# Ledger of designs, part 17: VH-VL binders against Ribosome-recycling factor (frr)

Target 1, 187 residues: Ribosome-recycling factor (frr), of Petrotoga mobilis (a9bjd6)
Amino acid sequence: MAKRSSYAKEAEEKMKKTLEHFEDELKKVRTGRPTTAIFEDIKVDYYGMPTPINQVATLSVGEERTVVITPWDKKMLEPIEKAINSSNFGFHAINDGNVVRVSFPNPTIEERRKLVKAIKEMLEETKVALRNIRRDDIKKVKEIKNEGSISEDEAKKFEEEIQEILKENEDEAEKIFQRKEKEIMES
Key: E = the ipSAE of ESMFold2; O = the ipSAE of OpenDDE; V2 = 0.75 times the mean of E and O plus 0.25 times the DockQ between their complexes.

## First folded at step 6 (VH-VL; framework fv_pozelimab)

Design s2 (from q1 with heavy chain Y53R D56S, light chain D32N; at its last look DockQ between E and O 0.01; V2 from the best seeds 0.00; counts 0 for: pae E 11.1 > 2, placed apart)
Fold by ESMFold2, look of step 6:
Structure s2 (fold): chain C 187 residues (1-187), chain A 121 residues (1-121), chain B 107 residues (1-107)
Amino acid sequence: as target 1 above (187 residues)
Amino acid sequence: QVQLQESGPGLVKPSETLSLTCTVSGGSIRSYYWTWIRQPPGKGLEWIGYIYRTGSTNYNPSLKSRATISVDTSKNQFSLKLSSVTAADTAVYYCAKEGYDYRSGYSFDYWGQGTLVTVSS
Amino acid sequence: AIQMTQSPSSLSASVGDRVTITCRASQDIRNNLGWYQQKPGKAPKLLIYAASSLQSGVPSRFAGRGSGTDFTLTISSLQPEDFATYYCLQDYSYPYTFGQGTKVEIK
């Protein structure tokens, strides 16, 4: 009994972590609202070392749909501006001598469609990660059955538990995707 | 390369709250699970719990009523508060990185150096 | 919670010796077992993950074996820098739990 509960518990815990990461990665995806999350992981050259912007600056939402980046040391203004402008996100940053300001305009319809496609791809990758957890658990259950450590009926029950946990987490991943899709299209 | 550093008071009075902070550098706090582990002097290791950027936590049942882990993404830091401490809570406290799926792994591959917290009058 | 029991609690050995440490889980944890090395005054260092996979940068004299409930760490030829305490950790289910440790001392 304890072995059956352990498989379901392990799967649930690891799949929960996968979903939490997926949801958090979606926060990096642009909407029509200004957010600091998408800039915090962009790296700048800090004394020859790639360093996340949030370790050398404060990020905040400013007026008129901007994100304001205030470095601790003004020498970082130019490196931060360069890092943002060269990023694959296509932002336009302006260094005014005191802060770096990044314009956060409403995405066009075409841009919104591209963003939805990108998060759909992230959803599919998340489902693959969830199914890898199931694959590993099913493999072990079959090994234990073949070794004679559990009966055919016990193996079937363990596999059913793992499948149910997968279904619950795939359904939650779809809900997370749908909420973000709506936010992208309607913000 | 991810680097972790614990900080906080080294001496805490009985019945008060132990408070520690782990500062993460060389990586984003938003990308992984962040864990506290402790080791009483001359003894083994005890997992305390983890936090994810969203505030999602999990705690060792032995400490669940007293432990609170929090995260401050703007400072790339996460923290531990342990209330109602006794001498039994004297330990070296470590912060560590934990992965989120098969791509990042599940083992603790990066640790802070540890900080000793003594609970004594 | 899953109990992890290490054997022996301590041992004395000479440079060049082959050392084997065992770890037993109170239930099946598949291959969700890590081995960690801790030197005095230092944080633990990951040696082996997934029961048998060598962590990057760890010398090949370290080898992990086992699955299910019984696991071993073997050091094929003990070096001066290997005198330390070794811990196993199950990362199968929360709460994650460590073995009590095995201290490897110089004879």
Scores: ipSAE 0.005, ipTM 0.545, lowest interface PAE 11.1, mean pLDDT 84
Fold by OpenDDE, look of step 6:
Structure s2 (fold): chain C 187 residues (1-187), chain A 121 residues (1-121), chain B 107 residues (1-107)
Amino acid sequence: as target 1 above (187 residues)
Amino acid sequence: QVQLQESGPGLVKPSETLSLTCTVSGGSIRSYYWTWIRQPPGKGLEWIGYIYRTGSTNYNPSLKSRATISVDTSKNQFSLKLSSVTAADTAVYYCAKEGYDYRSGYSFDYWGQGTLVTVSS
Amino acid sequence: AIQMTQSPSSLSASVGDRVTITCRASQDIRNNLGWYQQKPGKAPKLLIYAASSLQSGVPSRFAGRGSGTDFTLTISSLQPEDFATYYCLQDYSYPYTFGQGTKVEIK
């Protein structure tokens, strides 16, 4: 496999970050499987500072479709419970004096279908973002060519590399989507 | 930011076909579920149907036999056709976008301003 | 189709009053319910989604509660700009269906 140009590598890096973001966002989609990812955006008051829950507690998947949140300081139990219950996420957190537990109800078939609709939209948004990266980076290659910094042949090669990278990442995005769809429908 | 704008004739004769178009800006027509909703004067709201990309449609059973939603990707538009109209089809017609928030779920996050269509001889 | 029964059809209230609107679904829709506000000549505006989630930019005096078949929208202290018609919407299954609406008028 021929070594890719620096321009292509730059595009690849940006596209990989885009896919990482896509995967991270998908982790937050409620498939009925307990996940700690949904709590990533919830902040708790920690000595006057809004702090992510994962920075003040250990989160783990528990039994019976629950997430168990174990604070490092027991004084944080009530604040964590309150933060989750007031987060507008629709979760109900229960403080048992040692840990905070959050239940994940099993979604109905109707809800599963809705989730599939959602991740379809997310997939398309991701593809658009990937194509935008291609567009911008190809534009950069053309500009550099016009400045005389690279030859016409080099520019063509770089553009082809970027196109190939786009295809690879689009294919990967589709695979990620398919895995998530399967998770939603079979969870 | 996505923007929606309805357009079409404000007057349609009975038995004819109502035709409306929603122009989408700030977003790709291929990316989202696009919906039509109507509201008769002084009455409540009725969901008509949606289209996704270029082929997937779903209609309210009450209108399924008469309603057709389509997409024009070249113009970034989607349209509604309602055949065999009667006075009962007089309403403000809205186009809308379905949105999803991972925190809680679906909603109509963007709406057009609506366009009044009157069915009269 | 799932039927949404909204109550009351209309109510009169004063600024500062607590207002409660109810919506009942003909079947269990979990938390798949939205609340919309509509002013004359304007498109509906989303206030609450997923039964209890406040839309960004919506004042905290609005609150949605409920799950299953019974839902409520509460305005803790009615403001002049809150006089409007409110609709619940189930988005649990197709066809999506609205309540008949509640007009909140000045007393």
Scores: ipSAE 0.651, ipTM 0.867, lowest interface PAE 0.7, mean pLDDT 93
ESMFold2 (binder alone), look of step 6: mean pLDDT 90; pTM 0.932

Design s3 (from q1 with heavy chain S31K Y102W, light chain D32Y S93K; at its last look DockQ between E and O 0.20; V2 from the best seeds 0.00; counts 0 for: pae E 13.6 > 2, placed apart)
Fold by ESMFold2, look of step 8:
Structure s3 (fold): chain C 187 residues (1-187), chain A 121 residues (1-121), chain B 107 residues (1-107)
Amino acid sequence: as target 1 above (187 residues)
Amino acid sequence: QVQLQESGPGLVKPSETLSLTCTVSGGSIRKYYWTWIRQPPGKGLEWIGYIYYTGDTNYNPSLKSRATISVDTSKNQFSLKLSSVTAADTAVYYCAKEGYDWRSGYSFDYWGQGTLVTVSS
Amino acid sequence: AIQMTQSPSSLSASVGDRVTITCRASQDIRNYLGWYQQKPGKAPKLLIYAASSLQSGVPSRFAGRGSGTDFTLTISSLQPEDFATYYCLQDYKYPYTFGQGTKVEIK
């Protein structure tokens, strides 16, 4: 189901990937619900290499607002505990000799407001990325017109399609942001 | 790297309006929270307020009735107006950028050089 | 508003000394505390954010510690360029508030 030109379809594919990246980054942002995604950017020293925790351990949501981190190698318990306690101030990680447990206390209203400020910045970065895609793809359409491969009327139609796709994706980015904002403030 | 520069009159008469502009270079004003902070000569620092480019603002309650922060995205600038000034408003005025850390919040990582505004007749 | 109290207000030290400055908040501010250095005639410079995170380009001799209401800035081996006034800032709750400052002077 390709309803648009190949040029508009290219822009749409790139913009959807941009929105997926935005959604993935938002999953890392703390709410009132425990989640394992928040740890994806935390690295530990593994044989001299900074390595993501999820490549050396299994992460799961436990009871009592906790995340349970079970390393493949027990010697990683202390490095993981240290990395979490050092990198994410406000988490309380406990090493019990078998797993690392991280407590997720509810964010205060002030912390929730700061999280909303943070995702506003992420939204603006996403909008810039969307507009850069439009710019690049409109440039391609103009180059093809100047080469004589398409008419001026065809180029105009393709540019209008790309602009419509931008509007749709900017609107979707706003909706994604609003859903996360509500989750942060009301979780 | 973001750079900030304050500009405006260095002398303002009592009861008039203090007006300052901060010009942002090396980055877009549409991305961060932008703040005014002041320091009376020989004294400590006082947070005045912030603006986000959409118009979202917040002010120190001590100045809320007199302070207005605005943004001009086309010029990459934000401004402070402080009405009904007195000698107590004599200070070095700084503009600053709030840094982003989604896990821990924001801090002021870039500051302008500061501009002295003297309130005197 | 949240009151930030620094101590000492002033201290004298020699190059190579270990210096500790404390900052107390009137209520729990979690880790939302920054440390700033200001030299005469210049704007404040961020050293530490989130109580303990070192800002990029700041020498490792600076270390921040604490959470809740009690915080410290430590300079492990004082250098000539470290003689300045230091401010803590809570950025937990509006209005954001600074401590009154600590002047570090050459002995």
Scores: ipSAE 0.266, ipTM 0.698, lowest interface PAE 4.3, mean pLDDT 86
Fold by OpenDDE, look of step 8:
Structure s3 (fold): chain C 187 residues (1-187), chain A 121 residues (1-121), chain B 107 residues (1-107)
Amino acid sequence: as target 1 above (187 residues)
Amino acid sequence: QVQLQESGPGLVKPSETLSLTCTVSGGSIRKYYWTWIRQPPGKGLEWIGYIYYTGDTNYNPSLKSRATISVDTSKNQFSLKLSSVTAADTAVYYCAKEGYDWRSGYSFDYWGQGTLVTVSS
Amino acid sequence: AIQMTQSPSSLSASVGDRVTITCRASQDIRNYLGWYQQKPGKAPKLLIYAASSLQSGVPSRFAGRGSGTDFTLTISSLQPEDFATYYCLQDYKYPYTFGQGTKVEIK
């Protein structure tokens, strides 16, 4: 395999980061399995300051399809409970005086299908991001060519490499999606 | 933001096929599910069906035998065909975007202005 | 299909009044319910989604409550621009179905 150009490698790195982000976001999408990841974006009122839950409490997966949130300060129990119950995630948080417990009920088939629709949207957004990277990097190659730093033949080669990398990453995005879809539908 | 605009004949003869197109702007047609909804004059709303850019469709059982929704990604459009129309099909037809949040489900957050289609001889 | 029953079909109210509209589903639809406002000659406008989530730009006087089969839209203090027809929509299961609507008229 011919060694890819530095320009192509740069594109590849950016695209990989894009896919990593895609995967991270997918982790937040609830399935039938309890996860702490879904709470990463929830903020609580910490003495007047919106603060992520994971910065005021320890989150762990509990028994019976629950997540247990243990605040470092018991005064945060109520704020955490309220934040979760108002988050529109559809979860119900219960404050037992020591911890906040969040139940993860099994989603219905209808709910699962809706989740799949949601991640489809995420997939398409990811693909757009990948294509934008390609566009920008190809533009860069053309600019360098115009500056006389590389030949036309080299530029063409680099563009082709970037295109290939795009295809690879689009395919990978699809695979990531398919895995998550399967998880949603079968968990 | 997403904008939708319906277009097509405002008059259709009985037994003919109603044909409408929705043009989407301000967003990719690949990103969302797209829906047709109608409203007879002075009456409530009826969901017709949806399409995804891959061709995935679903129809209201009440109209399934007559309704066909298609998508043209190159034009950023999707269309509705309703065959064998009768006076009962006279309605304002809306195209709409269906949004799904992985956190919470959205219904139809963007609508076209609607287009009146009258079935008359 | 899931049947959505709104109540009342129409009501008369004055500016400043508290208005309550109810929607009942024939089966459990969780929180997959939207409320729409429609003015004459206009497309419906989404007010509330997921039963209780206020759409961006919608005044806080609008509030949605409920889950399962019983849902409520409340306008805490009716304003002149609120006279319209309101619809609930279940988007839990296909086919999606609307309530028959509630016309809010000026008293």
Scores: ipSAE 0.715, ipTM 0.902, lowest interface PAE 0.7, mean pLDDT 93
ESMFold2, look of step 6: ipSAE 0.108; ipTM 0.672
ESMFold2 (binder alone), look of step 6: mean pLDDT 91; pTM 0.936
OpenDDE, look of step 6: ipSAE 0.704; ipTM 0.901
ESMFold2 (binder alone), look of step 8: mean pLDDT 91; pTM 0.938
ESMFold2, look of step 9: ipSAE 0.000; ipTM 0.504
ESMFold2 (binder alone), look of step 9: mean pLDDT 91; pTM 0.937
OpenDDE, look of step 9: ipSAE 0.701; ipTM 0.898

## First folded at step 8 (VH-VL; framework fv_pozelimab)

Design u1 (from s3 with heavy chain K97R S104T; at its last look DockQ between E and O 0.76; V2 from the best seeds 0.00; counts 0 for: pae E 6.1 > 2)
Fold by ESMFold2, look of step 8:
Order: C-alpha cells, then structure tokens, then sequence
Structure u1 (fold): chain C 187 residues (1-187), chain A 121 residues (1-121), chain B 107 residues (1-107)
C-alpha cells in the first residue's frame, strides 16, 4: 500500500477534525444516563455578564441520576439554579445551600426516538462538511495540474486518494452514529 | 433564507391522484424532516406525514393507504401523491420544515404559502 | 391518536385585553406542545414551542404555560395584529395532532 500524498494527508487531517467535532456534539445529546456535557452551553448571569456554568462551577455526576454543580462562590447558587430551571430540556434543579443538584428523568421511548432523529440530522451535517473538504482539496489539485506542477496522471491519482479518504471518514461517521443510537435506545 | 413553495394542479377529478411538489430554496433538502399538512376550507389542520431525504417516511394512519411522499434531492424538492381522492380531500395543502434545536426540540419553523386543491367533477 | 381539545372555540375581545386560550391533551405529552397563529389566507406561524419557549421574532406579550395534559396561551395585551385563529399542536407521538382552533375576533 503506497503512502498517501501530502494533498490526501491534508484532507484526512481536516476530515478527522470534523469527526472529532461530531463526537463532541454527540456528547451533549442525553441518553438515559446523567452527563455533565449538556450543561457546557448553558450560561448564567455572572456580575451582569452571560458566563458558561463551567467557568463558575465544578460539574460532576452524582448519585441517583443527578449532576452536582458546585460553584466556587456560593452567591452563584441561585443564578445557576435559575438558569438550569429556565432551560427547555426538562431539568429539575434543587439548591441545597451548598450545591445545585440536577435530576435527569429517564426518557420515554418517544423521547428517545426524537433524540435519534436529532443525531441523524447531525450525522448528515457531518457528511456535508466531509464532502466540502473533498471539493476544496480536489480544486487545489486541479489548480496545481493547470499550473504544470504535476502531471495529469498524478492529479488523477491524488483525486482518487482524496475520494478514498472521504469514503473512510463517511464510514467512520456512520459507525459513530450507530454507537450513539444504540446507547440512546438501550440506556 | 429558507423558502418553501407548493406547486401542482388546483383541480383534481374524483378517483384520480392528487400530486403536489414542494420546492425548497435557500437551504438543502438533505437535512431536516419535510412535512405535508392540509386544511379543509373552514376547518382545522391535519398532519399528513413526513419524509427524510434518504427516503424514510411516516404517515398519518388515516391516510397511509393512499398517501406517498417522495423526495428528489437533485431538484431540491419533495412531493405528495394522494390516490383515489374524493371531495373530502379538498383542502389547502402546506409543505413545512420540521427543524431541531438540541435544547428545545422539534418545531415547524418554515411553511409554504399553501395551495388549494379542489376535488370536483 | 392523542386528541387535543382547545377552549374556547371562539372569543371576542378588544385591543388591550388579556386573552387566555387553553389546550387539553387526551394523555400526557410532557412539554411537547406548540402554539401556532393563522390569519385568513395565510400559513400558520409558530409562536411557542416546547410549551413555554418563545419563537424568535415573536412579541413577548405571548406566553405559554403548562405541562402534561393542560396548557395555556396568554396574550397579555391584545394588539390589532393578534386577531387570528390559534392552534395548539402536540408533537410528542405520531401522528402529530392539532387542536380544533380558537378564533380570536374583534369585539
């Protein structure tokens, strides 16, 4: 098996980052198990400024399907409780004077199906991003051919390599999706 | 800016097939769930069904035996066929997009203007 | 299928009035409830999703409440452009179903 060209390696690195982003976004999608990742995008009023919760508190998974939020400053307990309870994912947050505890209700089968619909859409967006990378890198190869830096045969070989990398990454995206789908439906 | 536009014949004879197309502009049909909803004159709204661009569909059981939703990704369009129509199928037909926000869930955020289809001899 | 019952079926009100419309589901739909506004000859417009969340560009005089089976839409100070028919929609379970509508007319 010949080593991949520098053009193919650039495409592969960009596509790998795209898959990493997809996996990071999937962490935010709730399963039947508690996770701290879904709070990363919730902002709380910190001295008049919208501030991510993870910049004012420590988040951990607690007992009995809870996430425990421990603010560094106890004055933030009430703002954090309010920000979480005003979110639209059905969180139930209780402030006990030391921490905010968030309960994760077990999703119904219909809620799980809605989550699967959402991650299917995220998969398709990921595939579009992968195909845009292929388009951009094939354009670069054609420009270099037209400038005379590589032959027509070399250009065709590099384009074939980029297409192979796309298929590999589309297959990996599908595997990532299937693992998350199973986790959602079975947890 | 995403826009949806229904097109098709406004008059259909009884027992024939109603056929409508929704053209999507300002966005790709290769995302979201694409839906048909109808409203008989002076009456409420009825959800017909959806399609995802890969061909996955779901139909209202009341219409399942007669309704077919399809997608043409090359034209950025999706379509409704309703067979064996009667006067009861006279309605304004809307196409709509079901969009998702992971925090807030699904909603119908974009609608076509609607097209009246009359079933009459 | 899940039945959605709106009340009242119609009402008359004046500009500036506070208007409340209710929607009752035949079974628990959690917060999977949307409110839509429809003016004659036009497509429905999304006002409220997830029972209480205001859609972008919708005036803050519209407020949704409720969970489970009982939901309300409130217009705190009715404006001339608010005379329309309002529908609730459950999007919890297929087939999705709408309420029969509430027509809000000028007194």
Amino acid sequence: as target 1 above (187 residues)
Amino acid sequence: QVQLQESGPGLVKPSETLSLTCTVSGGSIRKYYWTWIRQPPGKGLEWIGYIYYTGDTNYNPSLKSRATISVDTSKNQFSLKLSSVTAADTAVYYCAREGYDWRTGYSFDYWGQGTLVTVSS
Amino acid sequence: AIQMTQSPSSLSASVGDRVTITCRASQDIRNYLGWYQQKPGKAPKLLIYAASSLQSGVPSRFAGRGSGTDFTLTISSLQPEDFATYYCLQDYKYPYTFGQGTKVEIK
Scores: ipSAE 0.070, ipTM 0.648, lowest interface PAE 6.1, mean pLDDT 86
Fold by OpenDDE, look of step 8:
Structure u1 (fold): chain C 187 residues (1-187), chain A 121 residues (1-121), chain B 107 residues (1-107)
Amino acid sequence: as target 1 above (187 residues)
Amino acid sequence: QVQLQESGPGLVKPSETLSLTCTVSGGSIRKYYWTWIRQPPGKGLEWIGYIYYTGDTNYNPSLKSRATISVDTSKNQFSLKLSSVTAADTAVYYCAREGYDWRTGYSFDYWGQGTLVTVSS
Amino acid sequence: AIQMTQSPSSLSASVGDRVTITCRASQDIRNYLGWYQQKPGKAPKLLIYAASSLQSGVPSRFAGRGSGTDFTLTISSLQPEDFATYYCLQDYKYPYTFGQGTKVEIK
């Protein structure tokens, strides 16, 4: 495989980061498996300051389809419990005086289908982001060409490389989606 | 901001095909599920069906044999065809966007203004 | 299809009144319920989604509660602009189905 230009490599790096973000967001989408990732965006009142749960507590997967949240300060037990129970995630949190336990019930087939719909939208957003990277980087190539720094032939080559990279990353995004869909439907 | 607008004939003869188009502006139809809903005069609302930009569709069983929803991504439009219409199909027809967020769970957050279709000889 | 039954079909109230509308599903729909407001000659407007979440821009006097089969929409203090027909919608299972509506009229 011919060595890609520096411009193409830059595009590739940006697209890979986009895919990484996509995967990270997907980890937050609940399935039939308990996960701590879903709590990353939940904030609690920490002495008057909205603070992510993972910055005030340790989260771990427990037994019997639960997540165990151990606050560093026991005064945070109630705020954590309330924050989770007031969320729209459909989980039930119980404060036992030492930790907060969150139950992960099995989603129904209807709920699973809805989750798939949600990740489809996430996939589409990711694809848009990838295409935007292509657009911007191709624009950059054209600008450099117009400045006389590269030839017309070189510019064309670089654009083709960026297009190829886009295709590769779009395909990868689709694979990531398919894996998550399978997880949602079968877990 | 996303806007939806229905268009098509307001009068259809019995046994003919009702045809409507929804034009979406302010956003791409490549995201979300695009839906048709109708409301007979003085009555409640009935979900007809949806389409996704890939062509994936789902219909109300009550209308499945007669309803066809299509999408044109190049025009940012989606359409409804309802065959073999009768007076019972007289209604205000709405196009709407269905969005679902796994954190919040949206339903139909954007609607067209609706268009009255009267079935009459 | 899941049947949604609203109560009452209509009610008369005055400005400042507390109004409560109920919606019952024929089966468990979890929290997959939306509340819509419709004024004459206008499209329905989403007020509440996921049973209790207020849509952006919706006044805080509106509140949704419930899960499973029984749901309620409450207007804590009815305002002149609140006279309308309200519909519940289940989006748990296809086909999606609406309640028959509740018309809130001025007394």
Scores: ipSAE 0.663, ipTM 0.874, lowest interface PAE 0.7, mean pLDDT 93
ESMFold2 (binder alone), look of step 8: mean pLDDT 91; pTM 0.937

Design u2 (from s3 with heavy chain S107Y; at its last look DockQ between E and O 0.30; V2 from the best seeds 0.00; counts 0 for: pae E 13.6 > 2)
Fold by OpenDDE, look of step 8:
Structure u2 (fold): chain C 187 residues (1-187), chain A 121 residues (1-121), chain B 107 residues (1-107)
Amino acid sequence: as target 1 above (187 residues)
Amino acid sequence: QVQLQESGPGLVKPSETLSLTCTVSGGSIRKYYWTWIRQPPGKGLEWIGYIYYTGDTNYNPSLKSRATISVDTSKNQFSLKLSSVTAADTAVYYCAKEGYDWRSGYYFDYWGQGTLVTVSS
Amino acid sequence: AIQMTQSPSSLSASVGDRVTITCRASQDIRNYLGWYQQKPGKAPKLLIYAASSLQSGVPSRFAGRGSGTDFTLTISSLQPEDFATYYCLQDYKYPYTFGQGTKVEIK
């Protein structure tokens, strides 16, 4: 495989980061499997300041479809419990005096289907982001060409490389989606 | 923000096909699920069906045999066809965008203004 | 299809009154319920989604509660602009279904 240009490599790096972000967001999707990622967006009252749970506690996956939240300050047990139970995610948080345990209910088939719809939208958003990267980087190539820094032939080559990279990353995005869909439907 | 606008004939004869188009602006039609909903005069709301840009559709069983929803991504539009109409199909027809919240909910956050379709000879 | 039953079908109230509307589902729909407001000649407007989440821009006097089969919409202090018809919507299972509506009229 011919060595890709520096412009193409830059595009590739950006697109890979986009896919990484996509994967990270998918980790927050509740599939019925316990995950700590879903709590990243939940904030608790920390002495009058809304603070993410992961900044006041250690989260770990426990046994029997649970997540265990261990606050660094025991005074945060009640606020954490309250925040989770009020989050409307359908979790059950229990404060045992030392940790907060969150139970993950098994989603119904209807709920699973809804999750699949949601990740479809996420996939599309990711694809849009990838295409935007292509657009911007191709624009850069054209600008450099117009400045006389590269030839017309070189510019064409670089554009083709960026297009190829886009295709590769779109395909990868689709694979990521498919894996998650399978997880949602079979977990 | 997303805006929707229904368009099509306001009068349809019995046994003919009702045809409406929803034009989406302020957002890509690829991004969301799009829905048709209708409301007979003085009555409640009825969900008709949805479409995704891939062609994925789902219909109300009460209308499945007669309803067809399609999408044109190039025009940023989606359409509704309802065949073999009767007076019972007289209604205000709305197109809407389906939104999603991770707190377990789908909803219709944006609606067209609605268009009255009267079935009459 | 899941049946949604609203109560009451209509009510009369005065400005400043507390108004409560109930919606009951024929089966467990978890928290997959929305509330919509519709004024004459206008499209429905989303007020509440996921049973209790307030849509952006909606006044705080509106509140949704409930899960499973029983849900409520409460207007803590009715304002002149709140006279309208309200609908609940279940989005748990297809086909999506609306309640029959509750008309809130001025006393």
Scores: ipSAE 0.546, ipTM 0.816, lowest interface PAE 0.9, mean pLDDT 92
Fold by ESMFold2, look of step 8:
Structure u2 (fold): chain C 187 residues (1-187), chain A 121 residues (1-121), chain B 107 residues (1-107)
Amino acid sequence: as target 1 above (187 residues)
Amino acid sequence: QVQLQESGPGLVKPSETLSLTCTVSGGSIRKYYWTWIRQPPGKGLEWIGYIYYTGDTNYNPSLKSRATISVDTSKNQFSLKLSSVTAADTAVYYCAKEGYDWRSGYYFDYWGQGTLVTVSS
Amino acid sequence: AIQMTQSPSSLSASVGDRVTITCRASQDIRNYLGWYQQKPGKAPKLLIYAASSLQSGVPSRFAGRGSGTDFTLTISSLQPEDFATYYCLQDYKYPYTFGQGTKVEIK
C-alpha cells in the first residue's frame, strides 16, 4: 500500500515547497496597509525590561494611513519612538508630545495596479512550476511501469493521485494570490 | 535572454499611418509591460506608451490621440500605429521590456536594436 | 509632464578622471530615477535604477545618488569605453520622461 502512494507523496512535497517559495516572494511585496499587527514583535525599554509596546500603550489605526500609539505614561513616548525607528521594518515614527504616529506608504492607484500585475506573473510562474512537477513525476511512474515494477492499473492510479495533488496546489496558489491582491488594492 | 526586434516600413508618407511590430523571442510576452520609445535623429528619447498582454495600455498624452499599441499573444508580438504623421515623427523607434522592482519602480532592461522611420514624400 | 534637466549638455574628460552628471526633476519623484548609457548607433543600456541601484553586469565605477528632485551619476575613474551619451529617466509618473542627454567625450 505504501508503494501505491509513494509518487503522490513526492509530488505533494515538491509542490508544497513551490508554494512556500511563492508565498515568501509575495512577502517582499509591501502593501502599505495600516495595521497594528506589525508592532507585535517590537519591544521597548520599560525600566530596564524589554516590554511589548502593547503592554505600555494603546495602538489604533488612525486616519490618513497612520497607526497611533498612545502610551498610558507620557514618559514612554520617547522610548516608543526610538524602538520603532530602530526597527528593521523601515517605518518612521513622529512624536508630538501626546502620541507617537507611524505613517504607512501611500502607493498611487497606478503603482497598485502594476504591483497586482507583477504578482499575477509570479502566480503564473508558480503554476508552470507545479505543472512541471506533475510532468516529471508522471514520467517516473511511466518508467517504473515500463520496467515491470507496477501494473498499468497501478500506474494509472498513481497518475490520478498526482493530478489531484496538482489541482489542490493550484487552488491554494490562487487563494494566496487573491489575499495579496486584496491587500494591495485595499491598503 | 529576452530579445526584441522591431520591423516595419522605413519610409512613411506625411498624413499616413506609421505601423511597427516588435517580435519578442527568448521569453513570453505574457509576463511583462512592453513599451515603445522613439528618438529623433541627433535628439533625445521620448516615451510613447506601453501595453500589458491583457490589452491594458497607457500613452504619452502628447501622442495619445494618434497612437495605438496592440498585442498579439499568439505571435509573441506587440505593435505601434501612429496616425497622421509629419516630418516631426521621423525617429528611430525602439521597443523595450519594462522590468519592475516593486519597492523602487520601473526600468527598461532590454531594448530592440531600433528601426529608423523617415516621414517624407 | 515632469521635466528632467541634465547638466552639463556635454563634457570632455581624460581617462581616469572622476566625472559627475546632474539630473534635476521639476517635481519630487522620490527615488524613481534611472540612468542609461547610449553609444552611437546603439540602443540605450540601463546602468542605474531606483536612483542608486546598480544594474547587474555594470562596472562598480558607476554610482547613482539622490532623491526627490536632485540626482547625480558619477563615474569614479573614466575608461575609454565610457565614451557615450548618458540619459536620466523618471518613472514616477506618466508620461515617463528622459533628460535631454549628456555627451561624454574622452580627451
Scores: ipSAE 0.000, ipTM 0.483, lowest interface PAE 13.6, mean pLDDT 83
ESMFold2 (binder alone), look of step 8: mean pLDDT 91; pTM 0.929

